# Ledger of designs, part 408: VHH binders against q9y6x5

Target 1, 379 residues: q9y6x5
Amino acid sequence: LPPKLLLVSFDGFRADYLKNYEFPHLQNFIKEGVLVEHVKNVFITKTFPNHYSIVTGLYEESHGIVANSMYDAVTKKHFSDSNDKDPFWWNEAVPIWVTNQLQENRSSAAAMWPGTDVPIHDTISSYFMNYNSSVSFEERLNNITMWLNNSNPPVTFATLYWEEPDASGHKYGPEDKENMSRVLKKIDDLIGDLVQRLKMLGLWENLNVIITSDHGMTQCSQDRLINLDSCIDHSYYTLIDLSPVAAILPKINRTEVYNKLKNCSPHMNVYLKEDIPNRFYYQHNDRIQPIILVADEGWTIVLNESSQKLGDHGYDNSLPSMHPFLAAHGPAFHKGYKHSTINIVDIYPMMCHILGLKPHPNNGTFGHTKCLLVDQWCI
Short names: E, the ipSAE of ESMFold2; O, the ipSAE of OpenDDE; V2, 0.75 times the mean of E and O plus 0.25 times the DockQ between their complexes.

## First folded at step 16 (VHH)

Design wi56 (framework vhh_5j56_2)
Fold by ESMFold2-Fast, scan of step 16:
Structure wi56 (fold): chain B 379 residues (1-379), chain A 127 residues (1-127)
Amino acid sequence: as target 1 above (379 residues)
Amino acid sequence: QVQLVESGGGLVQPGGSLRLSCVASGFTFSGSDFSAIGWFRQAPGKEREGLSDIYGSSESLTSYSDSVKGRFTISRDNAKNTVYLQMNSLKPEDTAVYYCAAGEYIRGSDHWTYDYWGQGTQVTVSS
């Protein structure tokens, strides 16, 4: 039978939560599998961009999902975080479920992973759930396990997405230990439920399972606000995205807008598109605006108002607070192995290797993940 | 369709207590892990202030603003589809119209949005 892989994301699961809280179920998973302590995600450190980077192995400038809110300068289309179903936004890359379905006689299954309810290059996940936040983890798990066990052609690649701890991270902030401990204990219990369900159905020993996340979370404060209205009048620009990376579309000369912004706050960096640091790999796409503002960690950009956010992400991808982790278990993975760091784009070629798929050209480096795998030589 | 109806406001002396109720129709408070009911207030000439919220399907998670923490308690009765705000040790500065609002979190939004609002109930704290 072909190898099978289940990819699970808990949105906003900051890597150092593993060191600050108890996770008995996740620790049992790791004991018999592998742990990557930090995954260096792509810039910007947002949900849609990083989820798409995991399944394409591409930087945001290459796969085209460059933010959770976007404007395409060529077609003049707008994308919001509530409207992700236009295939136009997703067609600049080929995600792994599409590749999986186009090689031999294989199916894919998806419970709420970003992009899986959209036909991409005229191919939609064989089994999928339309995004609906009111659908429980239990129902998502029930559908995924049913599809893994009862599909023809066989489901060889499956995804499962959950919005926590991101939702609570935004509301409470990562430093609220009381509320975050309750949320993280619930997530650990869900991991326990996942493992128990897979064991009960006879899937556990033959299934590769990856548990990861798209980004971390940083503490924010009413004392750390950047009021954009004190920098520049609204008549000079259109705002495409606000915080912590503002995407600015000038209505006047770009240089004049830049000059009004560049010295406004010591807690944000202002870049013309051409001056965006090369290390971000965030420049070569029509959906990246002519000027971006990058707030310092924990600072929130606002429009003459307070912010109720106590936690946020989207910041510089070199910040450890923005990093998720990766844990994995299954026949492809070593047992009891810990690795320090990989890049989030490295997950895609590793998953292609596990599934026996030929990867599309990508920005990942297979060598970075080889020590996790039993069929690879690791020095 | 979502409707929220507040009740329990009125006139109370400083140091007194009131219990506000918010009854929902058209949705259930425990129907989603990512659905919240929040309490807000607005005093004359001031911006609307968030006070407290409650969310979660199997277990309730609660928050409180610094101005009311330790004095106000939020709770819910899922069978009655009602959220309560118990207000103790009331002060003259608590005088405001109190609003109940239904909010939700969706992937990629980076914030909780409150799209459905009750009409409000007046709370006056005065001697």
Scores: ipSAE 0.757, ipTM 0.874, lowest interface PAE 0.7, mean pLDDT 92

Design wi57 (framework vhh_5j56_2; at its last look DockQ between E and O 0.91; V2 from the best seeds 0.88)
Fold by OpenDDE, look of step 17:
Structure wi57 (fold): chain B 379 residues (1-379), chain A 127 residues (1-127)
Amino acid sequence: as target 1 above (379 residues)
Amino acid sequence: QVQLVESGGGLVQPGGSLRLSCVASGFTFSGSDFSAIGWFRQAPGKEREGLSDIYGSSESYTSYSDSVKGRFTISRDNAKNTVYLQMNSLKPEDTAVYYCAAGEYIRGSDHWTYDYWGQGTQVTVSS
């Protein structure tokens, strides 16, 4: 039988939560599997870009999902959280569920992972749920596990997405120990439900499961605001994305806009597109706007309005607060092995290996995950 | 069609208390971890401000603005699909029209949004 893989994402699960809070179910999962303590994600550290990087192995400039809000100047199209279903935005890459499904005697399933309810390269997952935040984790889990267990052709790759602890992280901030403890306990309970469900269905021993996240969360404050309106008139530019990485489309001369913004705040770096640091791998795409603003950790870019967020993400991907973790269990993985760090793009070639798929060209390094896998020699 | 109906407003002396109610129809917040009911207010000549919200399917998660923390308490009755705002130690500065709103968190939004609003109820704190 072909190997099976379930990829689970808990949005906004910062890596150091594992050190600062108790996760009895997740720890048991890890004890019987592997843990990567820190995963360096891609810049910008946002939901849609990083989830697509996980399943493509590509930097954002390469797969084309460069933010949660995008604008294409040629087609005049917009991308947003409420407008994400146009294949135009996703077709610059081939996600792993498409690759998997194009194989013989295989199918893919998805529960609300970004991009899974969109036909990409004219291929949509055989089984999927349209995104609906009102759908419970239980229902998502039940559908995924039913498809994994009863489908023909068999589902060999499945994704499961959950919006916490990101939603609450934004509301409370990651440093709210009281509220985040409750939120994270609930997440651990959901992991317990996942494991229990798999065991009840007889899937636990044969199914490879990866539990990961797209990004972390940093503490914000009303005392750390950068007001763009104090630096430049709103009529001089179009705002495509705001905080903590603002995407600026000038309505006047780009140089003039740049000059008005470059010294706006000591807690914000301003880059012309061609001057964006190479380490971000965030330059070679037309969907990246002519000017980007990058706020320092914990600073929020605002207009003449107050922000209600106490936590946020999207910052420099070298910041530990932006890093998620990866845990895995199943026949492909060692038991009781911990690894310090990988890059988020490394997950894709690993998943391809597990599933016996030929990977598309990608930015991941398979060698970074060899030690996690039982069939590989670990140097 | 979502409808939110506030009640419980009125005139109260400084230091007094009021209990506001928000009855929601066409919107069930107890069934989703990402549906919220919130209380807002708008004083004359000021912008509308968020005060408190409540969300969660199994257990309740609440938040409060600094301006009302320690004085106001948000709660809910799932069977009645009603959210309450207990307001204690009221001050003249609390005089405003109070609104309840229903909202959701959605993937990639990075914030909670409120799309449905009640008609508001007047709260006046005066000696």
Scores: ipSAE 0.900, ipTM 0.951, lowest interface PAE 0.5, mean pLDDT 96
Fold by ESMFold2, look of step 17:
Structure wi57 (fold): chain B 379 residues (1-379), chain A 127 residues (1-127)
Amino acid sequence: as target 1 above (379 residues)
Amino acid sequence: QVQLVESGGGLVQPGGSLRLSCVASGFTFSGSDFSAIGWFRQAPGKEREGLSDIYGSSESYTSYSDSVKGRFTISRDNAKNTVYLQMNSLKPEDTAVYYCAAGEYIRGSDHWTYDYWGQGTQVTVSS
């Protein structure tokens, strides 16, 4: 009976939604399992980087997915949310599903988790869905559960990804209580459906389930715009990514570009790559551009335009608004235990332990999560 | 081939009302939780402005810009694959070409992308 793990992400699920909204189904899940109230994610606090950090245990500079939009000067390749399938981008790390399915008598399954439809180190998830946002949560769950029940060799690690509450969080902002309450109620209903489906198929008692997210969400406003065009002409640089962390590739002398930007706004920090704060662990990769601009929380960098976003993420990872939560249930986990915080990179070595896998070199600390696990001596 | 056709524009007095319709073909509003129809407008010399959108499969989720909240109401009829914009208390500054657009949300985009646009319908609010 090999241990099995299902890793679920609801994108953009800010940790304090749990205390500010009602989640009867998620709270029942937590009551019978464990909760980590705040997960400190990695900088930049964006979707692709943080999902890859969960499954590799690595900071972004180490796994190479450093943003949702990237440029490689040597190969002239571009990465984006709609251009993400080239293994080139993903091959600087080995995600847990690759390690898992290379074990004897094991396979992996995936429903839409970033990277699972890419052959990383010539290895693609044993069972997977090509990314398509039109596929319902029910269909994603149906595929995952059928693979968990019916595969040879057995699926021992599975992932499931859903775009909410991120999609609606960008549209409304976290402070829109009426609209976000309806969005979050739907998500809680989906969690209820997930648990019910697992119980009906006989999976619930022997499957470990982690429900987590990649980042939170902060409120934006038309009163908090940084107009980059007012500070610097487009001709001096190539823009690789805009907001809230702009990635600037100078076309002229880097110091000249820096000097034009450094006093552009008191609500934006301008860093030469070598001056990026060490606490970000965001320096040692060629995909990180020579200059980055980091907006203060709730501020939006724009190019002489208004912004339609009312919510955003990507900011400094020390901000509580950027932090997701983690809940887990299953035979590996205690019942009714709450933990204050872990680092998102700590999830990887914990998952490796649960699955009996040797972790690759990583930035996580197993000791940070061992009190969640029944087989560990927690001191 | 996705096609969107707006109708219902015209000339109206200040304080009046119009209802715009957007009929879609090759695109189904309720087929995905992350498919949307939005209404936009563009006045001469101004940037295109997002006004309202509607999305969701079994439940409808709506949004409104501050410039139209309380005056405009978006709705849809999934059986007819049609989205409506009820425009009340119209003002001269509402004069513009109004567009419907079909869009989606995908992981990592951080915004809804609208790739398919109607031809537009003129709305003129003038005495």
Scores: ipSAE 0.835, ipTM 0.924, lowest interface PAE 0.7, mean pLDDT 93
Fold by ESMFold2-Fast, scan of step 16:
Formats: sequence, structure tokens, C-alpha cells
Structure wi57 (fold): chain B 379 residues (1-379), chain A 127 residues (1-127)
Amino acid sequence: as target 1 above (379 residues)
Amino acid sequence: QVQLVESGGGLVQPGGSLRLSCVASGFTFSGSDFSAIGWFRQAPGKEREGLSDIYGSSESYTSYSDSVKGRFTISRDNAKNTVYLQMNSLKPEDTAVYYCAAGEYIRGSDHWTYDYWGQGTQVTVSS
């Protein structure tokens, strides 16, 4: 029988939440599985880019989902959270569910993971739900478990996405212990529901389950704003993305726009595209705009307006506040093993190995995840 | 379609109290974990200011701006599909048109977006 894998994402689950709050259900999951304490995500540390990196093993410049808001100058197309269904945006990479369906005669199932309701290279997840935030966690879980148990060809790869703790993290900020405690307890209860459902359906012992996230969260403030309107007039540029990484498309000479911005704030770095630090792997894609502004941790870029955000992400991927974790359980994984750090792009080749798939060329290193797996030798 | 109707505004003396009501149709307050009702205000010549919101399905989560924290309380009656804003210790600076808005959080938005707005109710705090 082919191995099966369920990949679960809780959006915006900062790694150090595990150290500051109690997670009895998640801790029971980890006790008989593995924990990676820190996952170093890709830059920019945003939802759509990092979710696509998890399932492709590619940096954003390589898979083409370079932000949550994008513009393509050749086709004049726009991408956003509410306009994400055009296959054009997703076709620069092959996600694991497509590989699963095409290399092996197997099915994939998806509940709300970014890209799974879009045909990519003319292939859509065999079973999927169109994105709708009003669909409960329970309904998403019911559909995924039904498809895992009742499909022919068998569903061997399934994804499940939940918008918390990102939604509440943006509203309260990660330092609001009272409100975040309630949110995180609810997430732990959902993890308990997940495990219980899998046990009741006879799936638990033979299913590999990964619980992870795309990024963390940092505290923002009305006292930490960068007003772009104080430095440059709107007539000089088109704004493609705003905060905390602004994507600037000049309407005049690029050097003139750069000169107006370069000394705008001590809390923002201004880069010409070719000067973006190599460590970001955020340069070689036409969807990356000619000028990029990168705010310092906790600073919000605004257009002569206040910001209601008390939490945000998108910042430098070297920041621990931007890092999620990874926990896993199942026949492929060791029991009770703790690992310090992996790169988010390493998840893809590990998942391909578990499923017996040949990975597409990718930026991950299988060696980084070998110690998690029972069928691998690790020194 | 989503429709919101505010009521309860009026003239009140400094230190007084008012309770605003927001009745929604085409939107169920407890139907989604990512649906919110928020209260906003706008005084002449000023930016619209967010004051408070409430969201959640099985349990409610609430937030307050610093300008109203401790003086205003948001609550909901799910059976009546009504959200309330109890305003105590009112000041002349609270004079504004008060708006009820329905909002949501979606994957990748990085903020709660309020797309459906009531017509507003005038609150005047004057001696």
C-alpha cells in the first residue's frame, strides 16, 4: 500500500509560542513523533510565498509567488489574496500534489491550502475545496478524512489549512498574552480534534501527519510607522505591495525614485533589485519590482495613515520572530526526537521521500531532515 | 446582500451614556471564526477611526482602541443578530458619526477588511 501524508498548516504560528504557552494535545502528538523547534522560512515571510515554498521546495524567486500582492509588467496582471485563481501565477513551479497525481497513479486532497483550488500545469488536486474563510475547521477536517478513507485511486497526499493564529496575531499582536492564550488554546483543542478523528477512523497508525506553519508574528505599534508620503509623491511610482516589504514600480527614472527613498527612514532599507542581499534569494524573478523597501522588525510602512495592526510578518527571515516550527508523527518518523532547525524548503524533498516521489529540482537539502526519518541513517 | 442598520445615536451631555445597536442581515455574527462586526467613528475633517470589534463562532473575541478602552464595551446577541456598543463617560471629543461595519479575515490579507458599512448614526456630546 502506498504511504500516506497529511500536511497541516496553522498560519502564523510563531515557534516560541510553544515555549510560552501550554499545548497538551500538541505535546502528546510530539511525544510519539518529532519536533523541529525552528523552521527558517523564505523571504518575504508572507503566507502565499511560504505556503508555496513548503510544497515546491523552492525560493520565492524560483517558484514565482513572490508576495501576497504581485504585478506582472508583461501581461499587466495583478495577484492578491482575493485575486489568486489565475494559473499564470502558479505555473513557474510544480507543487507536490501535482507530482503525486502524475508520477504515481494516486489522488491528492486539499482543504484550503494556497494554490490547491487552481489548475497548475493543467492539474488540480483530485479533491479540493474552493477557498472560503467561513468554512469551519471541522468541515475542512471532515472532508479531508472522508477523502483519505474513501477514494480510488487512493488519496496519498492531503493538505489542511487554518487561518489562525495569524488572524488574531494581526489584531492583538503576539505580546497580548491574555487574548493570544485563548486563541492558542483553541488551536491546541483543534489539534486534539484532528488526532481523535484520525483515531476514530482507523487512519492514525498508518498516516504520516506534519503540523507546521508558514511564518511567525512580531509586535507592531502606532509609535513605529514609516510614512512614505513624507518622502515621495504618489505621481512618481506605482505601489505594488506596501508593508513591511514595499514593492515600488517607478513611473519616472528609477535612480531618481531611489534617491527620494534611500534616506526616508532610519528604520527601512531601500534596495535597487540588483542590490537586494543574496541571502534573501529574492532577486531573480520579473515579479520582483525594481525597488524594494524592507522595514525593520516591528515597523509598519503607511501612506499618511494610521495602522490598526498590532502584529505583522513579512520581515527579514533571519529574525526568530518570523520562524515557525514543524511537528510530525507517523510510521516514517522517529518517536520522541527533537531537532533544532531546518529550512522551510527542506520540507518538500522530505515529503517526496516519504511518498516515494522523485522531487523536481529544488532548493531543499534532504540531508537536513534525515534525522527525523526511521529509514535513514543519521550521524 | 449584507445590510447593517445602526440606531441609538443622539445628543447627550458630557459624562453621559449611550448604547448603539447594529442589526445585520445577510451576515451571521457567530457563523464564521473569521467574520467580525466593528464600530468606527468619523468626526468632520478627521480620518475614520476604528473603536472596537467582535468576532468568533463558538466564543467571542473583542478588541478596543486606546481612545475608548475602559469607557466603551462591545457585546453581541447572536439570536437577534445584533451588536451593541455601550458608551460610558462620554466626552465632547467623542462627537462623531458612528458606523457599524461587517468585516472578515481571509488567507493572506494580513488585516481584517471591512467591506460592508451602515449609513451611520450621529452622536453629539455637548453641554
Scores: ipSAE 0.848, ipTM 0.921, lowest interface PAE 0.5, mean pLDDT 93
ESMFold2 (binder alone), look of step 17: mean pLDDT 80; pTM 0.819

Design wi58 (framework vhh_5j56_2)
Fold by ESMFold2-Fast, scan of step 16:
Structure wi58 (fold): chain B 379 residues (1-379), chain A 127 residues (1-127)
Amino acid sequence: as target 1 above (379 residues)
Amino acid sequence: QVQLVESGGGLVQPGGSLRLSCVASGFTFSGSDFSAIGWFRQAPGKEREGLSDIYGSSESFESYSDSVKGRFTISRDNAKNTVYLQMNSLKPEDTAVYYCAAGEYIRGSDHWTYDYWGQGTQVTVSS
C-alpha cells in the first residue's frame, strides 16, 4: 500500500551514450516514463561522492565523502578501500534509506549501493548485501525483488548498483565504438531482465523505478599525461589522491609546495583550498586537502609512469562528458515526458516526496523535478 | 591460494609465432563479470608493460595495448580454466619474460587491479 521506489545505478553511464548507441529496452522504459537528458553531478565527478550525493541531496563538502580516496587530518584516518565500513566516513549526512527506516513501519533493501553495508547514525539498511564485485546482476536483482515482495515491515525503498559501464569505460574509453557497443548492449539486456522480472512478480505497475548513474566518462590517451614527479619531489608531500584530481598534503610549508606545483603543467589547475572555485562547492570539509590539482578534461596525472587507462572521470562537473542521465517509470511519473537538465542533488528531495518522507536539509531544489511528477503542476 | 602457471615460451625467429598458455587453480576465469586475466611482459631494464586482458562471465571482453594490437590475440577455454595469448609477427623488441596475472575491478577503484601473478615464461625473438 505505501509508495515504493527502486533506485538503480549503472556506474559511469555517460548521458550521450543514449544518442550514440541503441537501447531498445531502455527506450521502451522511457516511452512510458520520463527521461532527464543530463544530470549535472557534483565535484569531484567520482563514484562514492556522487552516489552519496544522490541519496543525501548534499554537495560533497557537506556529506563528507569528498573522494574515493580520503584522509582526515584531525583523526589521521585513511579511506582508500572500497570495502571500508568505518561509519566515521559516512556520518556527516543522513542517507534516504536511514530516514525511510526511521519513519513509521518501513524497511529498506540494498544490493551494493555505496554506504548501504555501513551502519550510519546507528542504522544500517534493513536488508543488504556486503559489497562483492563477484556477485552477478541476476543475484542482486533476485535479492532485491525477493525483499520487495517478502518483508515486514514492507520494503518501500530499494537500491541496486552495477559497476558497468564504468569498468569497461576505463579500459576502452568512450570513443571505442566496437567494444562499448557490446558493453552497452549487455547493459540494455540487463534493463530488459529487470523490467521483465518486475512484471513477472506483479511489482511493475505499483513500483516507482529510477535508472540513473553517478557520472560519465571521457577519452584519455598516453599523449595526455602530467608527470607529477617532474613538478615536485615525493619528500615534500603526502599524496592522498592522484587523478584527475590530486589531493596534496604538504610535509613542508604549504606555500612552498604550492609554488613548486603552480606553473608545472599548462594542463592542470593548482588550487590552495581557499581558492578552489565556489561553483565546485568543494572547500568546506576537513577531508579536502590543503592543495588540490585539477587536470583538464582527458589528461591523466601520473607518477613517472605510463597509463593504459583510455577512459576516466573526476573532471570538472560543468563538462557534458561527466554528466549521467535519469530515466524513471511508475505511478509517480508522467508518461512520455522529456526534461533537459537537473542537478544530481535534486534527486533526493524528489525521492523523499515520492515516498512521503520529510527530507533532511539539503542542496536540492524540489521545483527542478516537479515537472516529472503526476501530482505536481507544471504547465 | 590462487596459482597461475605460464607455458609456451621459447626461442623464435623474427616474423614467427608462439602461443602462451596460462592455467589457473583456485580461481575460475568465467566466474565473475569483473575478474580478468591479463598478460604482461618485462624486459631487463624496462618497466613491466600490460599487453592484453580478457574478462566477463558468459560473454568475453578483450583489450590490447597499442604495441601488440593486430599481432596478438587473447582467448580463453573456460572448461580447461586456461587463457591463451597467440603471438604473431614477432619482433626482436618482443623479447621479454611474459607473465599472466589475475585481476579484478572494484567500484571506486577507477582501474583494474592485478594482485596474483605467475612466475613468468621467457620469450626470445632473434635470428
Scores: ipSAE 0.858, ipTM 0.930, lowest interface PAE 0.6, mean pLDDT 93

Design wi59 (framework vhh_5j56_2)
Fold by ESMFold2-Fast, scan of step 16:
Structure wi59 (fold): chain B 379 residues (1-379), chain A 127 residues (1-127)
Amino acid sequence: as target 1 above (379 residues)
Amino acid sequence: QVQLVESGGGLVQPGGSLRLSCVASGFTFSGSDFSAIGWFRQAPGKEREGLSDIYGSSESFTSYSDSVKGRFTISRDNAKNTVYLQMNSLKPEDTAVYYCAADEYIRGSDHWTYDYWGQGTQVTVSS
């Protein structure tokens, strides 16, 4: 029987939530599995970039999903929204479900993971759901488990995505202990439902399950706004993305735009593309604009307006508030093992190893995850 | 296609109470785990202010602005497709047109836009 893997993402699940709230179902999962306490995600710490990095093992400059809002300077295309199905945006990398279907002649299944409803290199996930936020966790889970149990060729790689706690994190902010406690308890109950469903269907003992997230969340405030309109007139640039990383396409000389922005706020760093810090791995792609603005943690860039969000992400990936965790259970994983930190790009080569796939060239390091695996040795 | 209708406004003396209602058509408040209904107000010459919202489907979550926390309570009746704002200990500063608005969070949007709005209901608190 070929090995099987279910990859689950709870969007915006900040790593330190595990220390500040009770997760009885997740703790039972971890007790018989593994926990990575911090996953260092890629910059920018946004949903689409990091979800694609998990399944490709690539930095954003390499896989081409460089933000949730993008402009490609060579082709003049705009990435319109989260339901944009133009394969152009996704074709700079090969995600694991494509590799799974093409190398091993196996099936893949997907419930709402970013990119899975798009044909990438002429290959779409064998079973998938078109993105629709109104579809319940229960319906997503029912489809995934049905496909895992009733497919030919067999589904060996499956993904499941849920929008919480990101939606609540933006609405309430991570410092709202009352509302965040209730949201996180609901997520823990969903994890309990997932485990129970897999056990009832006879899948639990032979399925590898990874529970992870794309990023964390930090507290924002009406007292921490950067008004871009106070620095520069709209006629001088086209705004590609706003906050907390602004992507600026100049309509006049780039140096003049840079000079108007560089001293605008003490809470924002302004970079010409070639001056973006090397540690971000956010430079070598036509979709990265000539000037980027990076707000300090908890600061929001606005256009002469107030912000409604109390929480946000997208900030510097060195910030612990931006880090998710990874928990895993199954025949490939040790039981009761805790690991401190991995890079989010390391997840891809680990998953390829579990599935017996040859990984495409990637930025991950298999050695960073080998202590999680029963068939490997720690250094 | 969403339509929201507010009611329950009027004149009240300081320290009094009012209950506002927001009835939806073309939209089910409990239809999605990511649907939100919010209450906003706008006084003449002032910017629109967010006051409270409720979101979730079977389990609901609530938030309140500091200016109304402890005085206002948001609730919903899913069978009537109605959201309420119970306003207690009203002050002259609460005088405004009150609006309800609805939205659904979508991944990657990173904020709540509240794309659907009611016509508003006037609340006047006079000394």
Scores: ipSAE 0.524, ipTM 0.795, lowest interface PAE 1.7, mean pLDDT 91

